# VH-VL binders against o14526r1to248: the designs that were tried, part 10

Target 1, 248 residues: o14526r1to248
Amino acid sequence: MSYFGEHFWGEKNHGFEVLYHSVKQGPISTKELADFIRERATIEETYSKAMAKLSKLASNGTPMGTFAPLWEVFRVSSDKLALCHLELTRKLQDLIKDVLRYGEEQLKTHKKCKEEVVSTLDAVQVLSGVSQLLPKSRENYLNRCMDQERLRRESTSQKEMDKAETKTKKAAESLRRSVEKYNSARADFEQKMLDSALRFQAMEETHLRHMKALLGSYAHSVEDTHVQIGQVHEEFKQNIENVSVEML

## First folded at step 23 (VH-VL)

Design bb3
Fold by ESMFold2, last read:
Structure bb3 (fold): chain C 248 residues (1-248), chain A 122 residues (1-122), chain B 108 residues (1-108)
Amino acid sequence: as target 1 above (248 residues)
Amino acid sequence: EVQLVQSGAEVKKPGSSVKVSCKASGYTFTNYAISWVRQAPGQGLEWMGGIIPIFDDAKYAQKFQGRVTITADKSTSTAYMELSSLRSEDTAVYYCARDTWYEFRSAYFDPWGKGTTVTVSS
Amino acid sequence: SSELTQDPAVSVALGQTVRITCQGDSLKWYDATWYQQKPGQAPILVIYGKNNRPSGIPDRFSGSSSGNTASLTITGAQAEDEADYYCNSRDSSGNYVVFGGGTKLTVL
């Protein structure tokens, strides 16, 4: 196996592949969060509509019956609960807009990232090519050295010796050029790998921080609604206690 | 057999120069590099530079740039290292070594000369 | 610039196994070569091209590498293995030769 292949496919490059794969999942997870919040908003809207219908049922009670004041308490509570869940629906719809806006910005950064990945993969190809060239240049040089030694052992004219020395020097120059190409390609590959890894890390950190903030907004909206529902329930209990049997 | 024979020990005064020779035999001199490595008393190995005679060019470690000159004479199969503006800190054993430059990333030094002791004292 | 880092000293009991390490960023691209040096003597080549052993070096010496680290392993250390060991490679540019600081091996 080639020296380049041994080092490129080894453990040192596994992080690049893992990071890029994780980065590509970012837009997918953003869409999935939006879909999740949308489903929760639908659940809250359905609940709100159901409570509004229940409030109408309480309104249909006979005004002359002795239970009428308690049906009014049910109506008020059901209306207020419907409004609590409708407000959460609206908060979640606004949050979906925030998620989608982030998704649009995310697409811009991912386009740039993809262009850099192509450049990095090109550097891999260049390094692979020059790594295959080196053994051939080395063997050609050694063969010219061997030819030189053979001719020196034989009764060889000075003209033929000069020709052999010229061939050996040309092979040496070709080998030195291959070494220079390897050093350049290796340096370029390492720089591009480092730059790409740093970009992937920054993109993933930004994504996770933003997703955490969006989840925080979701949690806050639900908490606010929970507090409001609790207030409606305490009001309901108080209104029931205020109804006397003499008023019934 | 491959041999590198170095010139004898030198005692020098500060501010002078020293030129150490390394005569190669048993192989084709122009097809290998010669590297120079020094070792101060009680210290580690320090690459000074080297030359590939077929290109007639030399490379020098940054620390020695401007003070060291490495040359090769193909007709005598001899490499030379000259260190100028000597200081007491230059007291060391100076080795030459045959360098398999064509192996590139797998290059190695074999054989080494026996070393030349250079003592710089006031 | 490129640095090759070695522990300054290591001890091993006679007959035990010891590993001498060399760390440097360039080692993932350029092989480490190992030299043994006894007092008053020139260095000798012990391991080259990751794990090639020249003629005359006992088979208890072996080399390995992974990432930025190269290692010289002596299995069944002998008294005559007591010496300084230097790793050697190229710097980050690939154009210059560098040595580690050396590791003094002491055998009990």
Scores: ipSAE 0.668, ipTM 0.874, lowest interface PAE 0.9, mean pLDDT 88
Fold by OpenDDE, last read:
Structure bb3 (fold): chain C 248 residues (1-248), chain A 122 residues (1-122), chain B 108 residues (1-108)
Amino acid sequence: as target 1 above (248 residues)
Amino acid sequence: EVQLVQSGAEVKKPGSSVKVSCKASGYTFTNYAISWVRQAPGQGLEWMGGIIPIFDDAKYAQKFQGRVTITADKSTSTAYMELSSLRSEDTAVYYCARDTWYEFRSAYFDPWGKGTTVTVSS
Amino acid sequence: SSELTQDPAVSVALGQTVRITCQGDSLKWYDATWYQQKPGQAPILVIYGKNNRPSGIPDRFSGSSSGNTASLTITGAQAEDEADYYCNSRDSSGNYVVFGGGTKLTVL
């Protein structure tokens, strides 16, 4: 993650919006994560049901053949697999609750943050306003300067020169005021934006850490189930080996 | 042609004052600012302060506040820099430069005077 | 007051490209101006604004900026380019002017 404090300046002063937008994506990501896990849970549940059905199918195997004992092996294994997937479903459902709880907390945090950075937003607006006025003020001054310079070169009457000078002075004063306002607004913006940037960064880092933790939980749940499934398959193999042809 | 002509070299005693002049020509004096920059032997450029003649308002670097006075005479298109309580460390070449102050996002100095050597020695 | 920092010395081979960099917090908001100074002479403006060259300055001189840095680039250095180069800008307040420490460029 880039340091937010180093990415909020520029000619357009859009840094605040960019950073704030990033922060606002947090809750969205959380929701998406919940939805993803929900879908996985549904899949696992479906798998569980399917395995259960498969077990039942195995139980209906022809009992009159020498192969009949092996159907029991299939039945047992299928039942165990169904249970494994069901357990995973439950784990994932619990995880979804955790994700949603976090989402609620996150919304509260964001609300508070929004209130706290209002002053920064105001500073952004002020800076934007004064920034827009500067070019015009500058242009006006330059135009007056050019006029004055022209008059000087043309050796115009003193009266005309005095008038031009007066106009230039007024334009200069206006420009100076604009510059001062800009400098002040910029300074204020810089301070407030820095504070906000740090806050935003902290929020994002916290969010990412939490999300990673949730992912860890997800991974662990899936892993455990896979281990169990693996065991079921090993047992299946063993059970088959334990049934000799002579026993059938 | 825009030119800044500075006064001649000065030799001063410690504790005394020096006043350097900078006469501007080739442009309307009041449309630009004049900045003063000094350079000690073998050292870098150091901004001392500047004045916008149309406002008759000077700004000074913190280091020189209270010891430097920058003025402008519009009638003669001449800027002045007076430095008081001179020390050996004030031995330097002092430059005046035309400052395009209306370029508020930069410090745009052009042209420069040729410099005035001020030597402070006992 | 904000400070500008420059490398004290850099070298470039004849005909090669060299970049002199100025760094400072004020450069986030203000443009750097670059000056060339040869021994015994007054500084000469070489780059101002984003990338503006005064009349008489060769096109091999160019300016750029990024973040809190500004750079003067000489593309195809000539022997006559050997000089001290200074950057300046407004300080963080915008009310004062600050200079970098200068960079001595040697053309080899």
Scores: ipSAE 0.786, ipTM 0.950, lowest interface PAE 0.5, mean pLDDT 93
Fold by OpenDDE, fold request of step 24:
Structure bb3 (fold): chain C 248 residues (1-248), chain A 122 residues (1-122), chain B 108 residues (1-108)
Amino acid sequence: as target 1 above (248 residues)
Amino acid sequence: EVQLVQSGAEVKKPGSSVKVSCKASGYTFTNYAISWVRQAPGQGLEWMGGIIPIFDDAKYAQKFQGRVTITADKSTSTAYMELSSLRSEDTAVYYCARDTWYEFRSAYFDPWGKGTTVTVSS
Amino acid sequence: SSELTQDPAVSVALGQTVRITCQGDSLKWYDATWYQQKPGQAPILVIYGKNNRPSGIPDRFSGSSSGNTASLTITGAQAEDEADYYCNSRDSSGNYVVFGGGTKLTVL
């Protein structure tokens, strides 16, 4: 993760929007995660049902013939697999509840954050306003300077020079004021933006930790089920091995 | 041609004061600022302060606050830098430079004077 | 006040490219100006603004900036380019001027 405090300055001062936008993606990712897990749960449920049907099919196997006893092995195995997938479905459904609960908490956190960064938004607006005035003030001053320089070259009367100087001075004063306002606005913005950036970063890190934890839970649920499935398969193999041809 | 002509070399005793002059020509003196920069032997450039003659307002680096006085005479297009309570560490070449102050996003110095050597010795 | 930092010395082979970098917090908001100084001479402006060259400065000199850094690049270094190079800028407040410590460039 990039340090947020290093990504908010520039000519256009769009850093706040960029960072805030990033933070706003948190709730979206949470929702998407819930949806994803929901889909997985559906798949597992479907799988469970399918295995149950398969078990039934095995139970309907022809009772006649030497192969008949092996259908019981298939039935038992299929039933156990169905249960494994059903259990996973339940685990995932519970996990979805956890994700949704976190989502609610996240919204509260976001609301609080929004309130805390309002002053930064104001600072952004102030800076934008004063920044727009600077080019005009500068241009005006330069025009007056050019006029003075022209008059100097033309050996104009002192009276005219004094008038021109007065105009330039006024323009200079205006420019100075604009620059001072800009510097102040910039400084204020920088301070507030830094604070906001740190807040955003903290929020994002917290979010990622939560998400990672949820993913861990997801992974463990799936892993446990796979272990169980593996055991069922081992039992199947053993059961088949235990039925000798002579016994059939 | 824009030129900054500085006063000659100075030899001073510790505790005394030195006043260096910088006469500007070739441009309207009040359109630009004058900055003072010194350089001790074998050392880097150090900004001391500057003045915008049209405002008659000087700014000083914190290090020199209280010891340096920068002034400008519009009638003669001359800027002055006075440094008091001189120490051996003040031995340096002192430069004046034209400061394009209206370029507020930069410190734009051009041209520079040739420098004035000030030697502080017992 | 804000400070600017430069490497004290860099070397470049004749005809090669060298970059001198200035770093400081104020450079996030303000532009660096670059000066060349040869022994016994006053500094000479070489780059100002983003990438402006005064009259008389060769095209091989260029300026760039990124984040809290500004750089002077000499493309095709010449023997006469051997000098001290200083960056300056306004401090973080915008009210004062600060210089880098200077970089001595040696042309090999």
Scores: ipSAE 0.788, ipTM 0.951, lowest interface PAE 0.5, mean pLDDT 93

Design bb3
Fold by OpenDDE, fold request of step 24:
Structure bb3 (fold): chain C 248 residues (1-248), chain A 122 residues (1-122), chain B 108 residues (1-108)
Amino acid sequence: as target 1 above (248 residues)
Amino acid sequence: EVQLVQSGAEVKKPGSSVKVSCKASGYTFTNYAISWVRQAPGQGLEWMGGIIPIFDDAKYAQKFQGRVTITADKSTSTAYMELSSLRSEDTAVYYCARDTWYEFRSAYFDPWGKGTTVTVSS
Amino acid sequence: SSELTQDPAVSVALGQTVRITCQGDSLKWYDATWYQQKPGQAPILVIYGKNNRPSGIPDRFSGSSSGNTASLTITGAQAEDEADYYCNSRDSSGNYVVFGGGTKLTVL
């Protein structure tokens, strides 16, 4: 992630909108994460149910014959697998609650931030306004200067020269005022934008930390379940091994 | 041709004042500003201040505030820089330059005077 | 007040390209102007604004800017280009003028 404090410069001063837009993506990501986890939970639940059905199928195995005891081994293993997936479903559902809770908190934080950066937005608008007026003011002044220069070259009367000078002075005063306003607006913008950029940076970093933590929880839940599933398979193998042909 | 003609070399004692002149020609004097820049021997360029003659308002670098006075005479198209309470450290070449002040996004100096050598010695 | 910084000295071989850089916070908002100064002479404007050359300045001189930096580039350095080069700009307030410390260019 780029340092926000370095990306609000430029002729069009669009940095605020760009940075703010980036920050607004946070809540969207949070929601998407919740949806993703929800989908995974659904898959796990479906898997659990499927394994439960498989267990029932094993239970319906013919009780007759030497193979019959092995159906019990299948039944037990299938039941255990069903439970593993069910537990994961529960864990993921709990995680979704955590994600949603964070989402709510995030919205509050964003609301507060929005209120705090309103002054920066105003500064952006002021700067934009004064920036647009400068070229015109400059042009007007230059035109007056050129006119004055022309009159000088033509050896015009002093009276006419004085009139021209008066016009040039007026244009100069206007330009000076415009420049002053611009400088003031720019300075104000720079200070406020820097502050806002830092705030946005902090928000984004905090968000990413939370998201990473949630992902960690997700990963841990899945990993634990996989370990349990692995154990069930090992037990299955052992159970089969413990049933000798002679015992059947 | 646009020209800036500066006054001659000055030798001054510490504590005294020096006034350097810069006569502009070849353009309308009031359309541009005049900036003053000095350069000590073997050192870089240092902006001292400037004046926009049409406003008769001068700005000074913070370092020279209270010690430098920049003025302009529109009738003679001449700018002046007076530096008071001279010190040995003020020994330098002093330049005047035409400042295109309406280029508000830059410090555009062109042309430059040939410079005035001011030597401060006891 | 803001400051402009530039390397005190650089060297370039005859016919080669050299870039002199000026750095300062004010350059984010204001343009740099470049001057050439030879010993015993007044500075001469070489680049102003967005890569503008005054009349009489060779086309081997060019200007560029990025972020808080401005650069003067000499493409195909000539022996006569050996000089001190200064950048200047408005300070952060826009009310004052600041100069870089100057760069001495040696042509080898």
Scores: ipSAE 0.788, ipTM 0.951, lowest interface PAE 0.5, mean pLDDT 93
Fold by ESMFold2, last read:
Structure bb3 (fold): chain C 248 residues (1-248), chain A 122 residues (1-122), chain B 108 residues (1-108)
Amino acid sequence: as target 1 above (248 residues)
Amino acid sequence: EVQLVQSGAEVKKPGSSVKVSCKASGYTFTNYAISWVRQAPGQGLEWMGGIIPIFDDAKYAQKFQGRVTITADKSTSTAYMELSSLRSEDTAVYYCARDTWYEFRSAYFDPWGKGTTVTVSS
Amino acid sequence: SSELTQDPAVSVALGQTVRITCQGDSLKWYDATWYQQKPGQAPILVIYGKNNRPSGIPDRFSGSSSGNTASLTITGAQAEDEADYYCNSRDSSGNYVVFGGGTKLTVL
């Protein structure tokens, strides 16, 4: 958290731009994860279909021929393996739905963040505007002070001196108002920049946490399927051992 | 020549008040702020508050809010700082300084008075 | 109000260059000014704005700033430069004056 705060206050809002750009990558990475899982599901579906075709080849073997018991072993193994990969396909398709649902939630958060970014950029413009006007107000005040000093050195009447003092007071009031506006605009700018940095950091942390959970679900689905595949293979080996050559 | 002449040293009892004066000359008194800064023995500078005489209002550091009153008399070009409810911790040198408030972000104090020593003891 | 932080003490060999620093978040927005104070004397202004020297201040004194840090540099330090140095600026609101804790410069 300290890391993001340190980068956010960079020259000419470079820290703001860097952090915002990083946040914008979140939905892109979510979409890329969905695409990756979709391609994996396609691979598993293709495998399942291929194994189902092999099972049919074993079913088309000669009935009661010498090889019939071994064709049945191939058929059972191929059919069960096809089902394992089909089940993984279904699990991955369900996981894609979870990834896309997170993506929808993420887009809602980013829309709200976008409104805050506009407000922050508006605060930059307000601060810039008052910062440009301050030197003019200062110069006007100093010019009125110089007018007072000139009139005093010229031994001008008290009534003329009172008029000059009134003009100086009016310029002083205008300058004080400009200073107050600067301090307010600067404080608003800093608060909005801080709030944006904290929001960007929270968004990145939430994204990382959700992506890890989705990857955990992916890993679990693959692990469960691999356990089942292992069981199918062990059954295949046992069925081969159980077939007697004399009974063939 | 711009000068700030402060009143003389004072010895005060706890619970009393002190009022230090700062007489300005050599410039237009109303157009500059007067700031008050104190320094306890062996310690650093501490801003107490200040006044811009043309507005006839003052600002005070939060630490002193409620105990300090800063005023200005345009007719005598004199600023005053009054500190009430004195404690031994208020023993310090009290400076006035001319403040270029209109420079705002680049404001500075020049000149300074020579300081007024206030000793609070029983 | 916001605090300005200075090192309590620094040393410099006669004729060498020394840099006294002042740190505070408000320095991003408000310039630091620098005052020199010798024992028993009132402070005097040595640098204001970014790097302005008032009349009578030797050109060996200069100022600089970057981010939340301002610096007073004395190039070719002399024995009479031995003093306390205070930075001064505005607090985070811009409404109040603040001083750093001061830096005691010793010229060896």
Scores: ipSAE 0.683, ipTM 0.886, lowest interface PAE 0.9, mean pLDDT 88
Fold by OpenDDE, look of step 23:
Structure bb3 (fold): chain C 248 residues (1-248), chain A 122 residues (1-122), chain B 108 residues (1-108)
Amino acid sequence: as target 1 above (248 residues)
Amino acid sequence: EVQLVQSGAEVKKPGSSVKVSCKASGYTFTNYAISWVRQAPGQGLEWMGGIIPIFDDAKYAQKFQGRVTITADKSTSTAYMELSSLRSEDTAVYYCARDTWYEFRSAYFDPWGKGTTVTVSS
Amino acid sequence: SSELTQDPAVSVALGQTVRITCQGDSLKWYDATWYQQKPGQAPILVIYGKNNRPSGIPDRFSGSSSGNTASLTITGAQAEDEADYYCNSRDSSGNYVVFGGGTKLTVL
């Protein structure tokens, strides 16, 4: 459960974008799955049609000769196979509807999530802003310190030293303020980021569970059809066996 | 040369207070912070707190809040650490160190004083 | 507040490389500083920032960081490197300082 929360840390604080981007892939995967299943359905439909044609071909077999009765066996089997593939097509088309419905739900979930993590994005921006100011504030302070130290070494007048000290103090105050802002921004970011990470993780896990379920349905549909096809073949064999040479 | 010279060893009774001094030299006292770190016999380093003299503002570790007072005298370039309500567990070597507070991403201590041994015994 | 953790003891053969690691949540945001302490002496700064060595510290000492960890590496350990090593950093709030528990390095 802490997976996302452990892996978004980095010097540039790009973790949020990375995780958010990852979550955005969910709907894409859903669409791709629908497309894939659609293609399979098309293939099955094509196969069904082809088998139907084959059945017709068998029906056009010459009624003459001792072999003629066996064309009926071919016709029947081909028709049954066509039906098996057609049924699979239907099942897959129904599955596509389920996938698309899920896709719609997923979009709603993503929209809600986006609204919930907007504050994290803001925190990222604030942190980025204050982070950029820190080096400048630090540099300014150090420069003032260096100047002060130089003046000390040069045995400068007390008046000049006091002036330099005043400048250093102002720079120090500025740096302190910047540091405080940074610490606050960082803390705020960390808290919000952790929350967002947990949300993203939960969303992703839910998505994957759903996708697995859909895949299960897909697999089941295909399996059932294969069983039916197997039965058709067994029936074909039996039909052939039931037609003796003497009967022909 | 930058140096931190600490006051001498102290032997104190339980319940009493100790005040350790740290005199800085060789640099502009107000440009750096002073941190106090103690080390009990055979134990690790423990940060107690620190002060930025230019602000006269001290921060304390939570463990010592209410018992420790850190101050700085800019005129003498000396930092002080006073620990009250002394216990036997407070027996330790107490170090002052120059703290580069402006390094906001680090706790940079250099140099260190030689340490002050404080013994609390009945 | 946050804490830093170190292995209590590590060993290295003379001339070999050893890495001492410091771990803590605050290290995600702040840099570790490393100190060497020999018996009866005050700590000495050996590494600060990401990988900065003070004057007088041998180049065999180096610092690195990754995630919530920081490491001190001694490349080509010498007998004189036998000491306790402490890491410190700012705590998670950035307002306080925390030390690791220290690592005793033995040079074999």
Scores: ipSAE 0.786, ipTM 0.946, lowest interface PAE 0.5, mean pLDDT 93

